# VHH binders against Protein DOG1-like 4 (DOGL4): the designs that were tried, part 122

Target 1, 232 residues: Protein DOG1-like 4 (DOGL4), of Arabidopsis thaliana (Mouse-ear cress) (q84jc2)
Amino acid sequence: MSKMRNLVEEKFLEFYESWVIQLELYLHQLLIAHNNNTMSETELRHLISKLTTHHKAYYTAKWAAIREDVLAFFGSVWLNPLENACSWLTGWKPSMVFRMVDRLRKSRVVLVEAQVKKLEELRVKTKFDEQKIEREMERYQVAMADRKMVELARLGCHVGGESVMVVEAAVRGLSMGLEKMVKAADCVRLKTLKGILDILTPPQCVEFLAAAATFQVQLRRWGNRRHYVTHS
Below, E stands for the ipSAE of ESMFold2; O stands for the ipSAE of OpenDDE; V2 stands for 0.75 times the mean of E and O plus 0.25 times the DockQ between their complexes.

## First folded at step 16 (VHH)

Design kf72 (from kf1 with F109M; framework vhh_7z1x_3; at its last look DockQ between E and O 0.72; V2 from the best seeds 0.63)
Fold by ESMFold2, look of step 17:
Structure kf72 (fold): chain B 232 residues (1-232), chain A 122 residues (1-122)
Amino acid sequence: as target 1 above (232 residues)
Amino acid sequence: QVQLVETGGGLVQPGGSLRLSCTASGFTFSSYVMSWVRQAPGKGLEWLSGISGSGGHTEYADSVKGRFTISRDNAKNTLYLQMNSLQPDDTAVYFCAKWDEYTGTTYEMDHWGQGTQVTVSS
């Protein structure tokens, strides 16, 4: 367990704080844009593009950070994230976004039959990609069961140069696998987001992006006050 | 009780300048992102500019970028909008507005001022 936050974590949290502040500035734009006719379709698409670019920037920064140290995005113990097949690698399960779409459909937006069909196809594809990631994580959980054996081998060899190199190589191998899985999960999140925005009309995209930005800003603010509430 | 009060509007000739102020009370002003929004006669709302609680981040709508400058003085609980090179299509009621992550919705800004009228004409 680290005695203090490591440098990669501190740098990414500084980026993330700035990123959430900028997201809230975009939220103000979204809140003004939806339910009014101030903006043309071209202007709405420009705002939607700004939000899409902002989300891509989040993942670009995250992927750079996990390349340096993927463990900064997990708790202090490796095994906790890997022991649960449904522990969603450093984020919310990608398909949870469809709960937000469903809520908007009930209250704010009317979807035509073609949109409903395309959204269901995307939901199925997203869940399939989630299941693939869960199976890959299960393979890593099996590999992590052998962490006990690696630890015992290290203790039996003491801290000789060759023993240290074997342990370091094993840790790097597990870290590379975790990096791959986190990036895979993030790619599903991005692909699902882009898919939803492609199916919705520009005004519907503004409604959706406002809901998503609200959730993300609230989650950050609630988490900072240690009264973290899981989305249900 | 959250209150936002805009001042500084008036009549100005094309090419002129005005500085709007928004005095805030009833909340911790420095903790919130603030925005300026306007509504021209018979038109919908138009977001103009926003600024982070510390003042370190700002954004501008394309329609006002380069002409308007948002700022804040957290010691005085006051938000500003410096408006230069004003044109007749800047004629509108100008509002300051906020959103609160604990009480705000995904549908509307949660508090507005009463607005201040800006009229640009010869």
Scores: ipSAE 0.692, ipTM 0.902, lowest interface PAE 1.3, mean pLDDT 80
Fold by OpenDDE, look of step 17:
Structure kf72 (fold): chain B 232 residues (1-232), chain A 122 residues (1-122)
Amino acid sequence: as target 1 above (232 residues)
Amino acid sequence: QVQLVETGGGLVQPGGSLRLSCTASGFTFSSYVMSWVRQAPGKGLEWLSGISGSGGHTEYADSVKGRFTISRDNAKNTLYLQMNSLQPDDTAVYFCAKWDEYTGTTYEMDHWGQGTQVTVSS
């Protein structure tokens, strides 16, 4: 069933569509750079910087949007069902990128022992952080279900000015909690991404970013083929 | 069958202009980001410019920014590259390219044409 879109959803949808298009343009650059052994380290670093800046822009926009309506990002209407199914707390699961790195190692990327060690350390940390967030989320959900949600349900049955105010306050409280969780997850994503890029050489970074972008674009394309999603 | 045919190349003097065309067939042209790339003798492939399916987004390499303009006519399934202020260093074979999700390797740009030769010489 198609969800009714609110203003936040519409605005972010527009942003996201443009953002993904730009990502694909960068992907073309990454693919060419990957196949071009003549590019200088400076040029590669510049390209990497463009991509990292692009990703940062996404989270800037996201965080602005979630301040207004964090619930819009749970079951995002701008994503197809496949994309949503692959989402963990409104985005990609941080630990997933290590599987991407593993895949690259098996195919094209040669890592030195020191890099492997650092990646493993990062993997462990990332996993720990994910679990921590999940535990906090569970705790939050239990707490809300036991208290606020019940209260909201009770109040929702009473139509009145004061009741409406109370309900709104409760919803705000819930939203703030969710926002905190989402931001925490995003921080783990950003840290993980930065960590990986700090470990990899510039050529390896380009390859990794290409793989990541490819995955994202492919996921969207595959999902759209299976499920028609109307985008403006 | 996907086909890309590049045309418009030739010999031009430094400071001159050329307009390249790429005619696409075998796929929904307007649904794909398209790029121009080139390969100079003895050098690898160089990405030059890209344009979104709708044409609303464009990107340029620093080497051609301000001199080259990418555009497209989706009704004609044609990609364009207007090249101004051409220099000898622009001498290369120019290709239009797309990324295809059905290609066995996700790390390569696809071009199905022979490219078009651009030679900038006095």
Scores: ipSAE 0.497, ipTM 0.808, lowest interface PAE 1.1, mean pLDDT 88
Fold by ESMFold2-Fast, scan of step 16:
Structure kf72 (fold): chain B 232 residues (1-232), chain A 122 residues (1-122)
Amino acid sequence: as target 1 above (232 residues)
Amino acid sequence: QVQLVETGGGLVQPGGSLRLSCTASGFTFSSYVMSWVRQAPGKGLEWLSGISGSGGHTEYADSVKGRFTISRDNAKNTLYLQMNSLQPDDTAVYFCAKWDEYTGTTYEMDHWGQGTQVTVSS
């Protein structure tokens, strides 16, 4: 188990470090594009597609990894403590992105009434899906306190072939439940991102993606340096 | 104080080559992603290429892919752009740039050099 965790963690650490470096390279492109009023819709759409492909690549790699060891994603070694502290079911909380969207209302490219209505409808749907997952997590945590699981955990403290095998089977069952829940949360994340990008114009998409990438890169940088802002 | 100084621009004929340099000071150069950006007459800023702090990752705009090569020498705090097969539409002021942090006001690169002029003409 521990050997498999080490291998999955090592492989995903290498992937994630490369993925974040590429995200920062895309951030530079987004910042330049955001401040350029002469770019065509085709050029903006191409940049937006690079970002959506990059995010899809993350979830492809993540879902392959959680199939092998979902527990590696709870307290991930490739994330610093600040990034881990800000995680909701192994990633960003879906409703959080609407704070970035709200900032667009006060930016250079104003939202029209029809977009505001669609974004509010999406926000309500996202919060509903989010609450549904939180209820599933609560049920999962309650199930872990089930008498049978408590007894299995007690037996796992004793050296013996039968007890060890039974505890390992129980842990595999717990991992399968967590995998399903993590995938459900990731599906809400992807649907929320797609929904926002479908509602926004290409210049607004670029600004939104710049805001999202900025937050992700800065959170990692702050956590790695442990600046005073995290204490204040 | 952060300073970026571009050199190496000039007049060159179509099909020619130029090597641009950007000398950096006032920050830990090897810790930052660096980009080359240009502004052609009558156009906005165009991102051309970027390179990770270690130099292990590079990215290129489709317009320059296969013709331009980005590199860096962290011991010399210098960023390079090797430009081959230059075309008249490559005529622009070329800048090196880095991003440090969001200032709470706008989403843009926060440190720019003064630029170096490249003119491709017969």
Scores: ipSAE 0.795, ipTM 0.934, lowest interface PAE 0.7, mean pLDDT 86
ESMFold2 (binder alone), look of step 17: mean pLDDT 83; pTM 0.843

Design kf79 (framework vhh_7z1x_3)
Fold by ESMFold2-Fast, scan of step 16:
Structure kf79 (fold): chain B 232 residues (1-232), chain A 121 residues (1-121)
Amino acid sequence: as target 1 above (232 residues)
Amino acid sequence: QVQLVETGGGLVQPGGSLRLSCTASGFTFSSYVMSWVRQAPGKGLEWLSGISGSGGHTEYADSVKGRFTISRDNAKNTLYLQMNSLQPDDTAVYFCAKWDEYGTTYEFDHWGQGTQVTVSS
């Protein structure tokens, strides 16, 4: 009853489990830092840097993995069903983080007018970038349906080495297209995170990162609880 | 109900050692990341160290790295902090902490009562 996994899936599952555990360790640091008004700017910036490096490490590992098997990221075995249900093009939807930013407006740290303007500009740009990628993915899905129909017809007529080479070429083309789109989406995610952190003060960055990490860790815990069947 | 009880604090000379313990009950201890946090007189909370549920991952604040070691015994529902080369600046109340998934206030929901560590000659 176990799902069969390829080497890319097994390797990334091991990486992701470790990465999420480390994220929760950083979350504990963020929660304490958020409640400590005596931390220096240097100490806060160091913690923010740890989180930034941690997120960059995720994308470094992800991009290496999608180069080998991008399809592993569509229906990821390292994500529970709830995490998969909340995914937008193999990850979090960039504009969703602005809901966490909106919470900062009513926080003890309160945003100044200049920050509000820059965050709204970033929100508009992020939504525009999302829509552009969604249109590209829609176009890709239409092209995929056409190619799949042609390939299905050819497979029915040809058996052997020639057929295998044609299928391999089509699959390679498919994978390259998906890899490009996933990387484009990840670039929007990274630009959005960097943009927010560049606008916010260090205490505001800590609160934002704590909110983001809380959401990610909590979503995983809620979804994982659904996997455990306890029978009386 | 969740309970965390810290013990092992006391008075120690500079350069000395202490081992703190935190006994947990009311939740599946092995499923949770646990942290050690301290509060020195007149200062805010300072995060010191954290450990994953399995014990396979640990993290330390720069101020204690190389001097303190976090560990856990899941069979005993107990978290430990081994403190070596203690300095006067380590004088504080030490707490163990757990983050609860039901909370969204960006704060720990469950704290122990703390154990006092005093480092003086």
Scores: ipSAE 0.679, ipTM 0.865, lowest interface PAE 1.3, mean pLDDT 84

Design kf80 (framework vhh_7z1x_3; at its last look DockQ between E and O 0.84; V2 from the best seeds 0.77)
Fold by ESMFold2-Fast, scan of step 16:
Structure kf80 (fold): chain B 232 residues (1-232), chain A 121 residues (1-121)
Amino acid sequence: as target 1 above (232 residues)
Amino acid sequence: QVQLVETGGGLVQPGGSLRLSCTASGFTFSSYVMSWVRQAPGKGLEWLSGISGSGGHTEYADSVKGRFTISRDNAKNTLYLQMNSLQPDDTAVYFCAKWDEYTGTYEFDHWGQGTQVTVSS
């Protein structure tokens, strides 16, 4: 089991390093697109599609990995301590992206009233979905404590070899609950991202995606430097 | 004290080839994704190609894919762009560019001075 967990971590670490490098390559394209008023709508939509596909590829890989070992995503080895500190249920907190959207309201090309209304509706729905997941996590933690206590009590009544099997079964049960919770959080992330991109014009989508990619790459680089300074 | 210096531009016939170089100093070159960007007369900036710090990942704009090859030599702190099958529309000033984690804007932090490429008979 421990060996299986290590293999999942190694595989996802390799995937994630490659995925972040590709994100930075897309960031360079977004920075040029954002500062070029002569790009066609077709060219902008193609770039937006590359970013959308890239984010979907992340969740495809993540969901395959959590099916094998969801605990690898709590305190992930492919993330530095700063990235882990900024995590909410194994990823970004969905409502935080609206802070990036708020900066678009101050751009030279302003959001129209219809967009502002739709973004506000999406913000409210996203907050509601987050609260629902937080309540489910609270229920899960209570249930987990009850199950753990029951299993620990049972261990006192079993022969040494059987105790390992009982613990492994309990851990699998706990992991299944966490898998469901992580997938629910990821669905809110994807719905929020898609909703924002559906509301924004192509130039606004490019600015939004540039802001998001910038934050993600900066957070990784700052965290890596802090770790280097502290441990070197 | 980040410096990027492009060389290798010049006048070339349609169908010809050029190799551009960008010599970098003042930062850990191998730790940064690098890009080639151009600006044609009267047009905006166009992203052409990018390469990861290790050189293991490369990307190309559709306009240059199959004709241009990006590469790097981290021991020499040098970025390259091999340009084949050059067309008159490739006439532009070519820049190497670096994005830094300390940027306060959605723009590249560091640009070279550029090197002029002219494709004409």
Scores: ipSAE 0.758, ipTM 0.912, lowest interface PAE 1.0, mean pLDDT 86
Fold by OpenDDE, look of step 17:
Structure kf80 (fold): chain B 232 residues (1-232), chain A 121 residues (1-121)
Amino acid sequence: as target 1 above (232 residues)
Amino acid sequence: QVQLVETGGGLVQPGGSLRLSCTASGFTFSSYVMSWVRQAPGKGLEWLSGISGSGGHTEYADSVKGRFTISRDNAKNTLYLQMNSLQPDDTAVYFCAKWDEYTGTYEFDHWGQGTQVTVSS
C-alpha cells in the first residue's frame, strides 16, 4: 500500500515526526508532575500551557497543509495502520476522550459532582457535534458522487491539456468541501479538549494530558513496530 | 532486562561542576527518549531534562536551564548530564529515567539506583 508522496505529504511527515517526539518529551514531564504532589499550581498550569500550545501548533500546521492538499490527510501516509485505524476525519474522534476520562475516574481521578455534571453535558454536546459533522459529510459525499465524481471520471478518460485543467478545477471543488469538513471536525476536537481542561483541576488536567499523550505515543510506537514506516 | 546505572555524583562546592552518566542496557537505547530527574531530601521527584532518541530534541526545566546540559552517546548507550554552576539547592539523588510504550500506570518504567550529588561549602 505504498503511495507516491507529494510535497505536502513529505513536509507534513517531517513535521509530524518532530511533533510526536516533542510530545513524548512533554509526556515525560507530565508523568513526573503527576507523581509529584509538591508542584505548585502555577507550575502545573505552566506545564498544561506548554501542552495546549503544542497541540495548537499541530492544528496550525495541519490547517496550513490542508489548504494545499486536503486529500493528503485522507491517506495520511505519515501515519501507521494502527494510527489510521483510530482516525476519524483525519484525527482522533472527539467522543473518545470521554472514555479516557471515565477510565481515569475509575482509577485515580476523583471528580466532584459538579465536574461530573459538566463533563456529561460536554459529552452530549460533543456527540451531537460529531453526528452533525457526519451527516454533513454524508450529504457531501452523496452530492459529489452524483455530480463531481462522475465528471471527474468522465474527464479522466480524456487526456488533454484543457481536460487536465477542468479536472483540476473539479478536484479543487471537491477539496474545498473536504477541507470544510476537516476543519469542522478539528474545531470540535479543540473545543472538546478545551472543555475538558476547563472542567478539570490542574492536577487532573495533568493526569488527563498524560493519558492522552500516552495513548497517542503508544499508537505511534506500537504501529511502527508492526508496520515499519519510513520517514525521511 | 532493562538496566540503568547512574554514575558521576559526589561532593562539590557551590559554583562547581559535575558530569553525570547513565549507562543503559537491555533495550535499543537510541529508540527512546531519556530524562534526568532528581529527588532532594524531603521533596518529590523533579523532572530536569529530556532528550530524544537521536539527540535532536532537548527540553529543560526552568530550574536548571542554562546550567545543565543533557546529551547522549548512542554508540555507548550512555546518557549524560553536564551540571555547571551547582548550588546547594541542587543537592539530591539524580536518576536517569526511561518510559516505554508498555507503561500502564502513567509512570516511568525504569530508573537506576541513582547517584548522590551534594553541593556544600
Scores: ipSAE 0.882, ipTM 0.961, lowest interface PAE 0.5, mean pLDDT 90
Fold by ESMFold2, look of step 17:
Structure kf80 (fold): chain B 232 residues (1-232), chain A 121 residues (1-121)
Amino acid sequence: as target 1 above (232 residues)
Amino acid sequence: QVQLVETGGGLVQPGGSLRLSCTASGFTFSSYVMSWVRQAPGKGLEWLSGISGSGGHTEYADSVKGRFTISRDNAKNTLYLQMNSLQPDDTAVYFCAKWDEYTGTYEFDHWGQGTQVTVSS
């Protein structure tokens, strides 16, 4: 039955809508902070902490939800089609965040040689971790196609409670594997973000967090407007 | 095109109250998060509070939490800041501001002209 899946989707949709609104409220604070050379390092670190706590809250809620229905996060009802089209394993692609860092280096922030070296090392590690997860996902899909999906197709000619039990076991197996891969991808995302924030100075962190929040809000707003324009 | 006009400032005694208004025009007011920001003499800008387009979510700077209340009336295209328990440190020019995500900048795209609040005995 899809009823339980719908309840998880409804709960997370409410959470996510609130979460993105709060992100925009924090963005307004970042917009003042990045232009304000009178803020102390302590004040900047406090704001950075608010943003990191907000992102941790997202993953806490997500990981609780994927235990109940990981499939809800593939083509999510709380994201517009543009947001969903940009997803890599239920979220932003970790290596893409370095494009944002590159843009900031050319226009808004000056990095010293030691920071540049550390960022390049992190970029390489992030890409390696991404590729490892992609290979594991491909192996999992092949194994599922060769064994469980063929078995499910054969059971399509049966009527009875035992056929339902076998289908339920196969779905549980698929969901557990996908949950593992989504958590692995989220860990790469968190390690990459933490790594970037550790390399950057507090003012540079404010610039980076403002750019990241701006992109996320823009993607949501643009995708929602496109929806209204294309309705008949 | 876009206009933001603040009113309601003035001179008030310590412990007093004021309500600031910001009248908006030239954009779909209910679609935007709005903020109040202040600047004390000789100091930088300080973000005070923000409110979602629907009014359902608010956030406050620690310095004003519990004393200031942000609200909006989308039917009147008006943003409000209720300021209670005012102290001399609250003396500043107060601005309302909006950000447009389509500008491609990391700046508020429109500001009001500001309204002066002075708290002194």
Scores: ipSAE 0.614, ipTM 0.867, lowest interface PAE 1.7, mean pLDDT 84
ESMFold2 (binder alone), look of step 17: mean pLDDT 82; pTM 0.828

Design kf82 (from kf1 with S31E; framework vhh_7z1x_3; at its last look DockQ between E and O 0.86; V2 from the best seeds 0.80)
Fold by ESMFold2, look of step 17:
Structure kf82 (fold): chain B 232 residues (1-232), chain A 122 residues (1-122)
Amino acid sequence: as target 1 above (232 residues)
Amino acid sequence: QVQLVETGGGLVQPGGSLRLSCTASGFTFSEYVMSWVRQAPGKGLEWLSGISGSGGHTEYADSVKGRFTISRDNAKNTLYLQMNSLQPDDTAVYFCAKWDEYTGTTYEFDHWGQGTQVTVSS
C-alpha cells in the first residue's frame, strides 16, 4: 500500500522542492564566484549572505511545520531513501561537516594557524553539543517506552472520557519533547554553520558553500535516479 | 555529445534590445538548471541569470535585474535571454552553461557554449 501524506507533509514537500531548486540556482552563482578572482570582498559577502539567509529560511519553515507534526520529519516523504539514510535527528549531522572542511583543506584552501585552531575548537564544541543531544534522545526513548506501556495497559483495561484525555495529554507531551530535541539539533546545525563561516575568509566561505551545496544537490539527483525492479 | 550553441549576438546602440538563444543537444534539457554568464573584455566571468528545469524558478544578478529576462522552451531545447535597455558596459561575450552532478567534485560547470558577442556602441 502506498504511504498517505498528511497536510503538513504535502505543504513541506512543496516548500522543500522549491527550496532545493533555489539552492541549485545559488550553487551556479557559487561556481562562478569560486572560479573568478575578480570579485570584490563585498560581492562575495553579499553572495554568502544570500546562502546564509536561504539556510535560515529552511529552518524557519521547518520549525513552523514541526509545531504541527514533528513526526513528519522522521522518515520524510520529501527526501529520497539515500537522503533519509544520511539523516541524524531530521537533518545532516553537524560534526560530519568538518570532514568536508578537511577535504577542502587538502585540495582547495590554505588555512592559517589561527583558523585551524578556531576550527578545532568549534569541532570539539559541536561534538559535545551533539553528544548532549544524543543523551537527551536516549532519555526520551526510555520515557517513550515507559509511557507506551502505561497507555497499552490503560487501553486494554478501560476506555472512557478520562482515559482518552490522559492518552491525548501523553501524546502531546511526547510530541513537544521530540520537537524540542529537533530544534536543539537544528540550533547546533545553524551554530556550526555560522561558526565555520565566521572563521573562514570570504573566498574560503564560497569554496565551502559550493562544496556543501554540490553535495546536497548531488545526493538528491543521484538518489532520485535510482529505480527498483519489481519481482518477475 | 553535449552541445550548447549560443546565437543572437550583434551590435546594438545604447538603450537597444537583443535576444540571445542557446540551443542544447546531447542531454535531457528539461532536467537541468541553466545559466547565462558573460565575460567583458579584460574582465572575469560574471554570472547573470539562472532558470530551473521547468522554468518555474529564476534568479538574476543585481546588475541585470529588471533589464534582462531569462526563459526556456523545453519543447525546442532552447534557453533564451531577453536583454533590454542595453548600455556600453553590457558589451561582452555571453555564454550559456549547465552543471552536472557527476562532475560535482570538480566544482565547475560541465559544459559551456562557445559564446556569442554582444557589442553596445554608437
Scores: ipSAE 0.679, ipTM 0.892, lowest interface PAE 1.4, mean pLDDT 84
Fold by OpenDDE, look of step 17:
Structure kf82 (fold): chain B 232 residues (1-232), chain A 122 residues (1-122)
Amino acid sequence: as target 1 above (232 residues)
Amino acid sequence: QVQLVETGGGLVQPGGSLRLSCTASGFTFSEYVMSWVRQAPGKGLEWLSGISGSGGHTEYADSVKGRFTISRDNAKNTLYLQMNSLQPDDTAVYFCAKWDEYTGTTYEFDHWGQGTQVTVSS
């Protein structure tokens, strides 16, 4: 069943499609940089900066959108089923990036002991922050399922002027809480990403970013192909 | 089978222009971002420009920005690179490149052609 898209969903869909395309263009640059041992540190840092700026742009757009309709992001119609399956609180799970780093270490990335130690510290911290958010989410869910939500549901069934106002207020309250939660999760994502990039050398950053971009683009492309096959 | 065939290279004087073409086959051309890269003698691969499947997004390296223009004709499965104001430093073998989403963790560009030689000399 094709979900009816609201304006926020439509706008963000357009944004996201464009954003992913741009990411893929950057991915091409990352791939070449990764295989080019002649690039200067300055050039690498510039490329890294381009990618980080691109990611920041995503969250800027996201936060603007969630201000309008945070609920749209809990049923992200712009994502394919595969992307949604990999989603944690409207985005990638922060701890997942450490698995990417581990994979890189097993392949070609050589980390010094000091880097390994710092990464482990960051991993622990990230996991702690994730758990904290999850606990808050659970608390929120319990609160939502309580008497207030029941009342809201009852009011929603009664179409009247005053009832509408009450329902709207309740929905606003709910949305504010969710928005806070989503932003908290995004902050953990951004901090984790920054932390990793601060630990890695520029060449290692390029490899990591290439891996991350690859993962995102693959999810998009693979998921879309499967989705079109099933719905065509 | 995926194939990329680069053409249009040659000898040109400094300040001259060339238009490179890359003919693609074996995949849905319009669904893929394409790039131009080059390799000068004794140097590594250099990314030059990229273009989205629809052609709506383009990117350029600073080294070629303002001089080179990437375009594509999806009806002809052809990628183009218009090169103006060519300099001796632009001498290289030029390749069109495609990234395959199935490459996994190899993080490599695939070019299935032999490239085209561009030589800029007085």
Scores: ipSAE 0.876, ipTM 0.956, lowest interface PAE 0.5, mean pLDDT 90
Fold by ESMFold2-Fast, scan of step 16:
Structure kf82 (fold): chain B 232 residues (1-232), chain A 122 residues (1-122)
Amino acid sequence: as target 1 above (232 residues)
Amino acid sequence: QVQLVETGGGLVQPGGSLRLSCTASGFTFSEYVMSWVRQAPGKGLEWLSGISGSGGHTEYADSVKGRFTISRDNAKNTLYLQMNSLQPDDTAVYFCAKWDEYTGTTYEFDHWGQGTQVTVSS
């Protein structure tokens, strides 16, 4: 189990480091596209498609890894402490992206009233889906603290081998429930991202994606610098 | 203080080649993604290519893919762009650029070289 978890963490660490480097390469393209009013709609859509494909690739890899060890995503070794502190159910909090959307109202590309209305409707729906998942996770955590789990933990402390196997089976069952909840949260993330991109024009999509990538790369850099200063 | 200095530009015939260099100082060069960007007369900025700190990842704009090669020598703090099969449409000022941080105002590169002129004409 321990060895299996170490291998999953090692593989995803390698994947994630590569994925973030690629995100920063796309950020460089977004920075130029955002400041170039001569790019065609086709060129902008192509760049937006590269970013959406990149984010989908992350969730494909994540869901494969979660199937093997969902607990690796709680307090992830590939994230620094600042990134982990900003995490909600193993990723970004869906409603937080609307703060980036709010900045578009004050930028060079102004949102029309119809877009503002659709974004507000999406915000409300996203908050509802988010709260539903939070209640399900709360119920899951309460169930984990149930008397049956206390009894299983006590049994697992006894030398005999058979009790250890029963506890391991129960823990695997609980992990499958966590996997389902994490995937549900990720589905809200993907639906929120798609919804925003469907409402925005291509130039607005580029600015939104530039904001999102900037935040992710900057947060990682700030957290990594803090690690060099902190005495363990 | 961050400094980026481009060299290697000049006049070249269509189908010719040029190698651009960008010498970096004032930061740990090997830790940063670097990009080449150009601006043709009367046009906006065009991103051409980018390279990861280690050199393990590269990206190219469709307009230059197969013709241009980005590389770096971290021991010399130097970024390169090898340009082959040059066309008149490649005539532009070429810049190396580094993104360090968001300044709170706009999403843009915060460090640029002065640029080097490339002219492709018969």
Scores: ipSAE 0.821, ipTM 0.944, lowest interface PAE 0.6, mean pLDDT 87
ESMFold2 (binder alone), look of step 17: mean pLDDT 81; pTM 0.817

